# Designs tried in a protein design chat: miniprotein binders against q6w4x9r395to579. Part 157

Target 1, 185 residues: q6w4x9r395to579
Amino acid sequence: GHCSLEGGSFVTTFDARPYRFHGTCTYILLQSPQLPEDGALMAVYDKSGVSHSETSLVAVVYLSRQDKIVISQDEVVTNNGEAKWLPYKTRNITVFRQTSTHLQMATSFGLELVVQLRPIFQAYVTVGPQFRGQTRGLCGNFNGDTTDDFTTSMGIAEGTASLFVDSWRAGNCPAALERETDPCS
Short names: E, the ipSAE of ESMFold2; O, the ipSAE of OpenDDE; V2, 0.75 times the mean of E and O plus 0.25 times the DockQ between their complexes.

## First folded at step 12 (miniprotein)

Design sd24 (at its last look DockQ between E and O 0.01; V2 from the best seeds 0.00; counts 0 for: pae E 16.9 > 1.5, placed apart)
Fold by OpenDDE base, look of step 12:
Structure sd24 (fold): chain B 185 residues (1-185), chain A 82 residues (1-82)
Amino acid sequence: as target 1 above (185 residues)
Amino acid sequence: STTRLRIEFRDISEEQAKKVEEIIREEAEKSGVDVEFEYHDGRLTVEARGSPKLIRVFLWLVVVRLWEELPDVTITVEKVES
């Protein structure tokens, strides 16, 4: 399964459903029982301009009971608040520079993350087949059905992206704006 | 141009340090990188010198082997000079 966060406000789910939203909060991208130690992948969005529609991804966070790994747009990588030089390896996670413009987080449990640093901060999430039907968050449920990707944190299928996205907020933030469009346009 | 790299391993046993040293020395020899080691009180420090390209390849190979052979060991790069 492949999930992408591109163009500052576009998301493509594991089931290949594209949508757009504008928010300035931290959102859960991926939760799954396949992630050890209550692990979760999250995305941090912030204002990139004056208007409410000018929002962009500014950081990706992997949070578990043991680690809090943050990859930010300024190329700073931290774990539990401490800055780390790359490559950085811990128990089951390795963060390294893949190319001059890309960082990668590799794991032993079937999660891969590639972060493009320039010219736009973007993220690409890959999960193994063992995650099928067992994922939650903005990246969807990875069950091959695009019609139920907008399932909220409470298990309710929504017809709009805004309510879906808002349900996956990790903090108290303003409501998101939505526009369903092709992320490649 | 030559890049100087310092790699640190914290909270490792002497036995683990020996294994790390063996792995790094083997990869350094293959890649043409010069390495020096210092172990003191649970901390292993490795200094590596070579061209930027060789250093990058060397680091990747080391990380891969450490992942396979010593999965519980933490590795950090403390300083990079070029």
Scores: ipSAE 0.018, ipTM 0.343, lowest interface PAE 6.5, mean pLDDT 89
Fold by ESMFold2, look of step 12:
Structure sd24 (fold): chain B 185 residues (1-185), chain A 82 residues (1-82)
Amino acid sequence: as target 1 above (185 residues)
Amino acid sequence: STTRLRIEFRDISEEQAKKVEEIIREEAEKSGVDVEFEYHDGRLTVEARGSPKLIRVFLWLVVVRLWEELPDVTITVEKVES
């Protein structure tokens, strides 16, 4: 299964359902019982322009009871807050520079993450067949059916991306969108 | 294992704090997460304890409800323990 985060805030789910959103928050991309130690993959979005509707991906985070691996837009890789020289390896995770513009996180548990650093910060998530029907988050449920990919954190299938995306917010997120301060809006 | 999460709300009124506490207590009960509250001088601090999985679910249910029910309130998560 393949899920991608491209061109600002475009997402394509494991079932190939495309959507877009804008927000300045951390979101859960993928949770699954197939990820060890309550693992989750998360995406961090931040403001990228003069209005709040212009946001883009700035980091990808793998979080479990053992690890908090952050791969940021400025090419810094940390684990539990400590900066790491690449290649970086744990017992079941390896992070390495795939090319001058791409980093890869490979795992023994069927998750692969490729991060494009330039020209645009983008992420590509690949999961093995054992994840089929067992994923939650912005990447959808990987059941071969696009009609329920917008399933919220409460298990409710929504018809629009907005409610679905908002249900998967994680980390330090504003409770409300702030008013724009520019006189042009 | 037990995870301790610290959630902080700054610059909120006592009335807003009571509404936040009600929401958090409801979600903690549903999730099986233990919570403690401290409010002083416009600052509400919440300490939540539970398994890492329960804490993550709890946190995001709280964030979603606060975003929709109390949009004027800003949430800060200060710590994550594994």
Scores: ipSAE 0.000, ipTM 0.107, lowest interface PAE 16.9, mean pLDDT 74
ESMFold2 (binder alone), look of step 12: mean pLDDT 83; pTM 0.815

Design sd25 (at its last look DockQ between E and O 0.02; V2 from the best seeds 0.00; counts 0 for: pae E 15.1 > 1.5, placed apart)
Fold by ESMFold2, look of step 12:
Structure sd25 (fold): chain B 185 residues (1-185), chain A 82 residues (1-82)
Amino acid sequence: as target 1 above (185 residues)
Amino acid sequence: STTRLRIEFRDISEEQAKKVEEIIREYAEKSGVDVEFEYHDGRLTVEARGSPKLIRVFLWLVTVRLWEELPDVTITVTKVES
């Protein structure tokens, strides 16, 4: 299964459902029982243009009880905030530079992440067949049916991307009614 | 040349504020960002200054760490103009 996060805040789910959204928060991209230690993949979006509604991907985070790996335009970060030289390896995860413009995170549990750093920060998620029907988040449920890919964190299928995406917001987001720029990163 | 941002933590105790200050000061040192703190009546305000890239890295590192330590606290992040 393939899920992509491309320029202009475009997302294509594991079931090939395309959508676009505008948000400046951290979102749950993928949760699954196939990810060890309650693992989750998250995406961080921030403002990218002069208009209020233009946003883009600025980081991808893999978080579990044992791992906290952050990949951004500027550096790879693990827990305790320490930057690591590449290639970087844990027991189940290897992060390395695939090309001058692409990083890859390979895992032993069937998750692969390729991040394009330039010219535009983009991410490509690949999961093995063991994930079929067992995913949640912005990448959808991977069940072969695009009509229920917009299933919220409460288990409700929505017809619009906006309600779906908002339900998958993680953690700390800036408050509404800001009079100044509202950075998440 | 420099970017300024303001991070506000609402309704936190002095003990929680001390933990937040320790975390933020650690990452500010590692990132090369200057920070100042003010705690008043349950509100901690952090003003951070640095280049746009350093500020973005700093904010990112702090938010990742705070997911672990203070997941329920209300946080407002504002970029201060000019």
Scores: ipSAE 0.000, ipTM 0.142, lowest interface PAE 15.1, mean pLDDT 75
Fold by OpenDDE base, look of step 12:
Structure sd25 (fold): chain B 185 residues (1-185), chain A 82 residues (1-82)
Amino acid sequence: as target 1 above (185 residues)
Amino acid sequence: STTRLRIEFRDISEEQAKKVEEIIREYAEKSGVDVEFEYHDGRLTVEARGSPKLIRVFLWLVTVRLWEELPDVTITVTKVES
């Protein structure tokens, strides 16, 4: 399964459903019982301009009971608040520079993350087949059905992206704005 | 310019440390990076010296290889200030 966060406000789910939203909060991208130690992948969005529609991804966070790994747009990588030099390895997670413009987080439990630093901060999430039907968050449920990807944190299928996205907020933030457009446009 | 880094391996056995040393020496020789090793009581410390570009490439190659060989070992890289 492949999930992408591109163009600042576009998301493509594991089931290949594209959607767009504008928000300035931290959202849960991926939560699954297949992630060890109550692990979750999160995305941090912030304002990138003056208007409410000018929002962009500014960081990706992997949070578990033991680690809080943050990859930020300024290429700083931290774990539990401490800056780390790359490549960085802890137990079953490794963060390293893949190319001059890409960082990668590799894991032993079937999660891979590639972060493009320039020219736009973007993220690409890959999960193994063992995650099928066992994922939740902005990346969807990875069950091959695009019609139920907008399932909220409470297990309710929504017809709009805004309510879906808002349900996966990790903090108290303003409501997200939605616009269904082709992320490739 | 020359970059000096310290690579630390924690909770590593002496046998594992020897294997790591062999792997690192091989890549260091090929990449033109100078390395020194010190093992003490479950901790292996590697001092690496080279140009910034060569150091980055060296570290990437070594880390990828060692991750496959030692999945449970923690590796920390620190820049040594002059």
Scores: ipSAE 0.023, ipTM 0.352, lowest interface PAE 5.6, mean pLDDT 89
ESMFold2 (binder alone), look of step 12: mean pLDDT 83; pTM 0.805

Design sd26 (at its last look DockQ between E and O 0.04; V2 from the best seeds 0.00; counts 0 for: pae E 15.9 > 1.5, placed apart)
Fold by ESMFold2, look of step 12:
Structure sd26 (fold): chain B 185 residues (1-185), chain A 82 residues (1-82)
Amino acid sequence: as target 1 above (185 residues)
Amino acid sequence: STTRLRIEFRDISEEQAKKVEEIIREEAEKSGVDVEFEYHDGRLTVEARGSPKLIRIFLWLVVVRLWEELPDVTIYVTKVES
């Protein structure tokens, strides 16, 4: 399954449901019982560009009871607040430079993250088949059905991206602004 | 486009290196990635070449298999260029 965070504000779920939103917050991107130690993948968005209402991806965070790995737009990788030289390895996670512009986080538990640092900060999430039907968050539920990919943190399927995204906030943040999936207007 | 991936395994025996090589060759065949091996002085060096997508998939599969089959062997990714 693939989930992408592209163009600063576009998301495509594991079931290929595209949407766009603007908000200044940390959001739960992926939660699953397949992630060890209560792991979650989170996306951090902040103000971008020349418009005060536009936001874009500025960091991706993997958080568990063992680790808080932050891959940020400033190209610094930290774990639990400490900067790390790449390649960086724990028992079940390896982070390395894939290219001069891309980083990769590989794991033993079926999660892969690729981060494009330049020219635009983007992220690509891949999960193995054991995650099918067992994901929640901005990347959707990975059940092959796009109609319920907007399932909130309370388990309610919504028809709009804004209500869905707001339910996955991981902190005190303003409500997100929804955008159509039109990249040019 | 073509990505070049260099990975190393350090302080491994020739017997361990042969097991690693077998795993990597099998995954390279499945993924369509070209690989070259060099073993010297306890170090196995692997150069892999393919598209960025194929290299990502290849490395993920290799890492998973190594953690399952050879948990005492540590993989070091030392170069990724395109």
Scores: ipSAE 0.000, ipTM 0.152, lowest interface PAE 15.9, mean pLDDT 78
Fold by OpenDDE base, look of step 12:
Structure sd26 (fold): chain B 185 residues (1-185), chain A 82 residues (1-82)
Amino acid sequence: as target 1 above (185 residues)
Amino acid sequence: STTRLRIEFRDISEEQAKKVEEIIREEAEKSGVDVEFEYHDGRLTVEARGSPKLIRIFLWLVVVRLWEELPDVTIYVTKVES
């Protein structure tokens, strides 16, 4: 399964469903029983301009009972609040510079993350086949059906992205706005 | 509507450029995206055009394959403003 966060405001799910939203919160991208130690991948969005429609991805976070790995747009990598030099390796996670413009987080449990640092901060998530039908969050449920990707944290299927996205907030933040316009226009 | 992307590779050899072109061309054909290539003095520039949905899928697939097959090549992705 492949999930992408691009252009600052749009997402393509594991099932290849594209959608756009504007929010300034931390959202759960991926939860699964296949992630050890109650692991979850999260995305941090913030304002990139004066308009409410000017939002962008500013960090990606992997959070578990043992680690809190943050990859920020300023190329700083931390674990549990401490800055780490690359390559950095834990028990089952490695973060390293893949190219001059890309960082990679590799794991032993079937999760891969590639982050483009410039000119646009973007993230690409890959999960193994063992994750099929066992994922939840903004990246969807990876079951081959795009029509049920907007399933909320409470297990309710939504018809629009706004309520779906809001259900996956990892904090008390303003409501997200859905846009129907071309995210690349 | 149609989205236009520019993918740049800097400081790459002709051999690497040919490999990149092959990868991108294959994914473009699968995705229904139009692509054009220009190589000059160690820089490969790719112009991609297609629907917003197809462009996003195309870009993601390209990045994944380049990551696996050419891990040392630097990738720059920009939206071309009209």
Scores: ipSAE 0.005, ipTM 0.201, lowest interface PAE 11.2, mean pLDDT 88
ESMFold2 (binder alone), look of step 12: mean pLDDT 89; pTM 0.889

Design sd27 (at its last look DockQ between E and O 0.01; V2 from the best seeds 0.00; counts 0 for: pae O 10.8 > 1.5, placed apart)
Fold by ESMFold2, look of step 12:
Order: C-alpha cells, then sequence, then structure tokens
Structure sd27 (fold): chain B 185 residues (1-185), chain A 82 residues (1-82)
C-alpha cells in the first residue's frame, strides 16, 4: 500500500483516493495495530510564505512508546528531541540518506517512509500487506474501497476532506490557534 | 538568527502547570532551546528562544507530547518573532 503527501498539500490514500487540504496542525497519517509500541505516523503542516491560507508539509513524525523520530524540511532528523547524524539506527528503525535529495526510514515492521527534501518537501509512505484493512488516519483505511477513505476518528464517513482531516488532528494547531486566540492582534 | 516563541496555557491548576513545565523543560533541554516559565492565577506563560529550525521542531514535539500526556490542556501560541 502507498500513501503520498505531495505538492505541500496533496494527499493520496492507500486506496488511491486523492484530496487536498490546508491546515496548520499535526495530523495522524497512519495508526495501526501492526505498528509496534503503539506507533503512529504523523504529519506536520504549517503556513507557507506569507499567505494565511496556503500551507505545506513541514515535517513527518514517527511516534511510539520508545521513539519520537522527527524528519523536518530543514533536513534535521531528531529522536526524542536530540539531533542525529545519518545513518541513524534503532533496533527496528533505520533512517538514512537515500540520495542527495531523499531520506528513507526503513523498519522491520513493514513501514517504509521516503522523504523528498528538495525541491519540495514531500513524503511517501509504504506499508506491507499485513496492514490491509487495519489502518486509520489521513492515509485512509487500506480496505480497497475509496468510498470510506474519508472515515473520521469517530468512525464516520464524511463527504468532504476538510471534516475528515480535522478529525485526525494529533495535537493543538499552533498557527491556527494564534489566528483565533492572539490577544495582541 | 534567534526566534522568540511565546506560548500560554490558561485556566490550569498549579499541578497541571508543573506537569506541563516538566514536559517542556525536558524537550527544551534535549533540543537546545532556552525556556523561561511564569505561572500565576491559572495561567502558565512560556518564553522560548533558539534558532528558527530548533524552535519549530521544539514546538512540534511539545504539541505532540501534550496531546499524548495531557490532552485536556490547550496550548495557545501567542507570539513568534525572529
Amino acid sequence: as target 1 above (185 residues)
Amino acid sequence: STTRLRIEFRDISEEQAKKVEEIIREEAEKSGVDVEFEYHDGRLTVEARGSPKLIRVFLWLVTVELWLELPDVTIYVTKVES
């Protein structure tokens, strides 16, 4: 199964359903019981340039009980907040520079992440067949049916990408909250 | 170049504030970001300073950690200057 985050704001699900959204938040890309240690893959989006409505992918995060690996558009790779030189290995995860423009996170549990750093920060998620029908998040449920790929965190199939994407927030939305709550306008 | 980040937490107890401070202090130490805290009257204010890219990583990690450990606490990003 393949899921892609391209052009800063385009997503294609494991079932090949394309959509686009704009938001300034951290979102759950992929949760699955097939990921060890309660693992989840997350995507971070932030404002691009000076446009308030234009956003783009700025980081991808793999989070589990053991690891908090961040791969950012600044080409910085951290685990649990500490910058790491590449190649970087844990017991089950290897992060390495695949080419001058691409990083790869390879795992022993069937998840592969390829991150394009230039010219545009993009991410490509690949999961093995054991994940079929057992995924949740922005990458969809991987059940071969595009009609229910916009299933929210509450299990509701939505007709619009916006409601679906909003339901998969993995944290507060720092830039969006600033627009709504900044007292110093 | 140094980025200054200010975040606030509102209507939180002193106990909640201590947990938030613990999370943020640990992350700042690992990330090389300087932080200062002020808590009064149910409001915790955090001033963070560091390089632009470290501040962005720091903020992302803090938001994820708070979502996991203290999901009922709301973070307000009130200032980002470089």
Scores: ipSAE 0.006, ipTM 0.341, lowest interface PAE 9.3, mean pLDDT 78
Fold by OpenDDE base, look of step 12:
Structure sd27 (fold): chain B 185 residues (1-185), chain A 82 residues (1-82)
Amino acid sequence: as target 1 above (185 residues)
Amino acid sequence: STTRLRIEFRDISEEQAKKVEEIIREEAEKSGVDVEFEYHDGRLTVEARGSPKLIRVFLWLVTVELWLELPDVTIYVTKVES
């Protein structure tokens, strides 16, 4: 399964459903029992301009009971608040520079993350087949059905992206705006 | 548009180069990326060509696989402007 966060406000789910939203909060991208130690992948969005529609991804966070790995747009990688030199390796996670513009987080448990630093901060999430039907968050449920990708954290299928996205907030933030658009447009 | 990448491996044995080539070739075939190889005096050079999106995915998969199979091999990636 492949999930992408592109163009500042575009998301494509594991089931290949594209949607767009504008928010300035931290959102859960991926939760799964397949992630060890209550692991979760999160995305941090912030204002990139004056208007409410000018929002962009500014950081990606992997949070577990043992680690809080943050990859930010300024190319700083931290774990539990401490800056780390690359390549950085924990028990089952490695963060390293793939190219001059890309960082990669590799894991031993079937999660892979590539972060494009320039010219636009973007993220690409890949999960193994063992995650099929066992994912939650903005990246969807990875069950091959796009019609139920907008399932909220409470298990309710929503018809709009805004309510879906808002249900996956990891903090107290303003409501998101939505526009269903092809991210490749 | 087409993106061209050069992937270099330095101070690698012929055996390691062969393994790298096998890994990269498999991923290239799956992703639809065109690749060429050259090995000379401990240096393996790989030229990869494809669309920007396919190149990114290809490089990701290759990097992960090489990291798992050959963790001590250093990878150098250069984008060749055309």
Scores: ipSAE 0.000, ipTM 0.202, lowest interface PAE 10.8, mean pLDDT 88
ESMFold2 (binder alone), look of step 12: mean pLDDT 88; pTM 0.870

Design sd28 (at its last look DockQ between E and O 0.02; V2 from the best seeds 0.00; counts 0 for: pae O 7.7 > 1.5, placed apart)
Fold by ESMFold2, look of step 12:
Structure sd28 (fold): chain B 185 residues (1-185), chain A 82 residues (1-82)
Amino acid sequence: as target 1 above (185 residues)
Amino acid sequence: STTRLRIEFRDISEEQAKKVEEIIRDEAEWSGVDVEFEYHDGRLTVEARGSPKLIRVFLWLVTVRLWEELPDVTIYVEKVES
């Protein structure tokens, strides 16, 4: 399964459903029982221009009971707040520079993350077949059916990206006009 | 070479404020960020100062950790450039 976070806050789910949203928060991209130690992959979006529709990905976070890895658009990689030189390796995770413009996080548990640093910060998430039907978050549920990819954190299928995305906010987002819908979504 | 970040928490108890301060101090120490706190009438104000790149990572880690440990607390962020 492949999920992508591209350009003007565009997301394509594991079931190939594209959508766009605007928001300045941390969101759950992927949760799954297939990720060890209650692992989750999260995306941080921030304002990138003057209007609300000018938001972009600024960091990707992998979080579990054992790991807190941040990959930021400023090319800083940290684990538990401590900056790391690449390549960086834990027992089951390796983060390395694939090219001058791309970083990769490879894992032994079927998750792969590729981060494009330039010209713009983008992320590409790949999960193995064991994740089918076992995912939740902005990347969808990976069940082969695009019509229910907008399933909220409460298990409700929504027809709009805005309500779906809002349900996957990771907690303590800045209080703002976060319910303003993107005209394109 | 120093960025200032102002963070506020509103309508939080003294107990919540102490937990927030502990989280923020821990993340600031790892990130090399200097922090100052002021709590009054349910409002906690945090002034954070550090290098531009590390202060952004500091903020993102604080928001994740608060989400995990204190999900009822809302963070208000006002970026203040030097």
Scores: ipSAE 0.041, ipTM 0.471, lowest interface PAE 6.9, mean pLDDT 78
Fold by OpenDDE base, look of step 12:
Structure sd28 (fold): chain B 185 residues (1-185), chain A 82 residues (1-82)
Amino acid sequence: as target 1 above (185 residues)
Amino acid sequence: STTRLRIEFRDISEEQAKKVEEIIRDEAEWSGVDVEFEYHDGRLTVEARGSPKLIRVFLWLVTVRLWEELPDVTIYVEKVES
């Protein structure tokens, strides 16, 4: 399964459902029992301009009971608040530079993350087949059905992205706004 | 320009240190990076020198092999300021 965060406010789920939202919060992208130590992948969005519609991805966070790995738009990588030089390897996670503009987080448990640093901060999440039907968050449920991707954290299927996205907030933030736009624009 | 890095492996056995040294030495030779090793009381320290580009390639190759051959070993990398 492949999930992408592109263009600052566009998301494509594991089931290949595209949508757009504007928010300035931390959201759960991926949660699954297949992630060890209560692991979760999260996305941090913030304002990139004056308008409420000017939002962008500013960091990706992998959080577990043992690690808090943050990859930020300024190319700083931290674990539990401490800056790390690349490549950084701990137990079952490795973060390294893939190219001049791309970082990669590789794991031993079937999760891969590629982060594009420039010109736009973007993220690409890949999970193994063992994750089928066992994922939740903004990346969807990876069951081959796009119609139920907007399932909230409480298990309710929504017709629009705004309530769906809001249900996956990791903090107390303003409500997200939905905008129907072509991902290529 | 030349980049100088210090790579550390902590709480490793002598046997593990030997394996790490072999991996790093092989990749250093291939990449054209100069390396020096020091092992003391469970800590292996590697000093690496080379161009920024070659250092990045070297580190990537080392990381991949360590992941495959010594998955339980943790690596620490710091840039030494000149």
Scores: ipSAE 0.015, ipTM 0.286, lowest interface PAE 7.7, mean pLDDT 89
ESMFold2 (binder alone), look of step 12: mean pLDDT 83; pTM 0.817

Design sd29 (at its last look DockQ between E and O 0.01; V2 from the best seeds 0.00; counts 0 for: pae O 10.4 > 1.5, placed apart)
Fold by OpenDDE base, look of step 12:
Structure sd29 (fold): chain B 185 residues (1-185), chain A 82 residues (1-82)
Amino acid sequence: as target 1 above (185 residues)
Amino acid sequence: STTRLRIEFRDISEEQAKKVEEIIREEAEKSGVDVEFEYHDGRLTVEARGSPKLIRVFLWLVTVRLWLRLPDVTITVEKVES
């Protein structure tokens, strides 16, 4: 399964459903029983301009009972608040520089993360086949059905992205603005 | 304002480069982005120009179509300073 966060406000789910939203909060991208130690992958969005439509990804966070790994747009990698030199390795996670513009987080449990730093901060999430049908969050449920990707944290399937995205907020933030426009138009 | 991006594909065959060029050209035409291509010895360089908004959309569309097709190719993107 491949999930992408691109162009500042675009998301493509594991089931290849594209959608767009504008929000300035931390959202759960991926939660699964296949992630050890109650692990979850999260995305931090913030304002990138003066208008409400100018929002962008500014950090990606992997949070578990043992680690809080933050990869931010300024290329600083931290674990539990401490800056780490790359390559950095924990028990089952390795963060390293893949290219001049890309960082990678590799794991022993079937999760891979690639972060593009420049010119646009973007993230690409890959999960193994063992995650099929066992994921939840903004990246969807990875079951091959795009029509139920907008399932909220409460298990309700929504028809629009706004309520879906809002249900996966990790904090008290303003409601997200949905914009379902054809990117080719 | 105009944004200029340079996308480089390394360790890419000539055959792969042709396919990539076709895909990028299609998306560029749809998004109103101007693109130029150069291939040399396993390296494909793409220059893209357009408004910041169109460039972001263009890059998203290109990445979605190419990411799964080029697992062994190194892709870098940089903003070219004017």
Scores: ipSAE 0.000, ipTM 0.197, lowest interface PAE 10.4, mean pLDDT 88
Fold by ESMFold2, look of step 12:
Order: sequence, then C-alpha cells, then structure tokens
Structure sd29 (fold): chain B 185 residues (1-185), chain A 82 residues (1-82)
Amino acid sequence: as target 1 above (185 residues)
Amino acid sequence: STTRLRIEFRDISEEQAKKVEEIIREEAEKSGVDVEFEYHDGRLTVEARGSPKLIRVFLWLVTVRLWLRLPDVTITVEKVES
C-alpha cells in the first residue's frame, strides 16, 4: 500500500483517495498493530505563507516506545535531539540518503518511508500486505474501499476532509481550517 | 540563540503532574533542553530553554508522548522570548 504527502498539503490514501487540507499541527498519519512497541507515523505541518490557509509538510516523525525519529527539511534528529550523520541504524530501522534530494527510512516490520527534501518537502509511505485492513490515520484504513477512508479517530465516517483531519491531531493544536475549494483544484 | 517556552497544564492532580514531569524530564535530559517545573493547586508550569530547532523537536516529542500516555491532560504552549 502507498500513501503520499505532497506539496500544497495534498494527501493520497492507501486506497488512492486524494484530498487536501490546511492546518498547523502534528497529525497521526499511520497507526497499526503491525508497528512494534505502539508505533505511529506522524506528519507535521506548518505555516508556509502569510495566510493560515497556506500550510506545508515540514517533518515526518516515527514514534514508538523504543524509537523516536524526526525527519525534517534540514536533517534527521533522534531521541536526544541531536542531528545524526547518515546512515543512522537501529536493530529494526535504517535511515539513509537515497539520493541527493531523497532520504529513506527502511524497517524490518514492513514500513518504508521516502522523504523528498527538494524542491518541495514531500513524503511517500509504503506498507506491506500485512497492514491491509489494519491501518488508521490520515493514510486511511487500507481496506480497498475509499468510501470509509475519512474515518475519524472516533470511528465516524465523514464526508469532508477537514473533519477527518482534525480528528487525527496529535496533541492540543488549532483545528484545521477548511478552505473554499477551487473547482479546478 | 536560545528559545524559551512556557508549557502549562491546568486542572491536573498532583499524581498526574508527577507523570507529566517524568515524561518531560526524560525528554529534556536526553535532548539537553533545560526545564524548570512549578506545580500549584492543579496547575503545572514548565519553562524550557534550548536552541530553536531542539525546542521544536522536544515539544513535538513531548506532545506525542503525552497524547499516547496521558490523553486526559490538556497542554497549552506559549513561546517566551528573551
């Protein structure tokens, strides 16, 4: 399964449902029992212009009881907050430079993350087939059905991306604001 | 340069405050962020100091850990400049 976070705050779920949102918070991108030690993958969005409606991805965070890895525009930072030289390795996770513009986090538990640093910070999440039907968060539930990909953290299927995204905030952040949608966007 | 944060938790018990302090102290020690705590009548205040990037990462990790382990506490953050 493939989930993408692209410029302009566009997301495409594991079931290929595209949507756009605006917000300045950390959001749960992927939770699953297939991730060890209560692992979760998170996306951090920040203001990218003078308007609160212009936001972009600035970091991706993997967090579990054992591992805390932050990949941002500048560098990889781990549990003690210091930048690490790449490649960075644990028993289950390797973070390395894939190309001059891309970083990759590879794991032994079926999660792969590719981060494009330039020209625009973007992220691409790949999960193995064992994750099918067992995911939740902004990347959807990976069950082959796009009609319930906007399922909130309370288990309610919503018709709008804004309500769905707001439900997946990690911590106390301002709610995402729904923008007027351009018919051509 | 140095960034200062004030993090506040209201309407929490002394027992909840100790759990919050443990999480924050652990992250601060690992990252080298300086923290000071004050608890009074259901209010815990945390002052954190460090480099701007380190403080951002510290806050992200603290927020996520608190959400995972103590979902019933509410966190308020204010950036405090020199």
Scores: ipSAE 0.014, ipTM 0.341, lowest interface PAE 7.0, mean pLDDT 76
ESMFold2 (binder alone), look of step 12: mean pLDDT 81; pTM 0.794

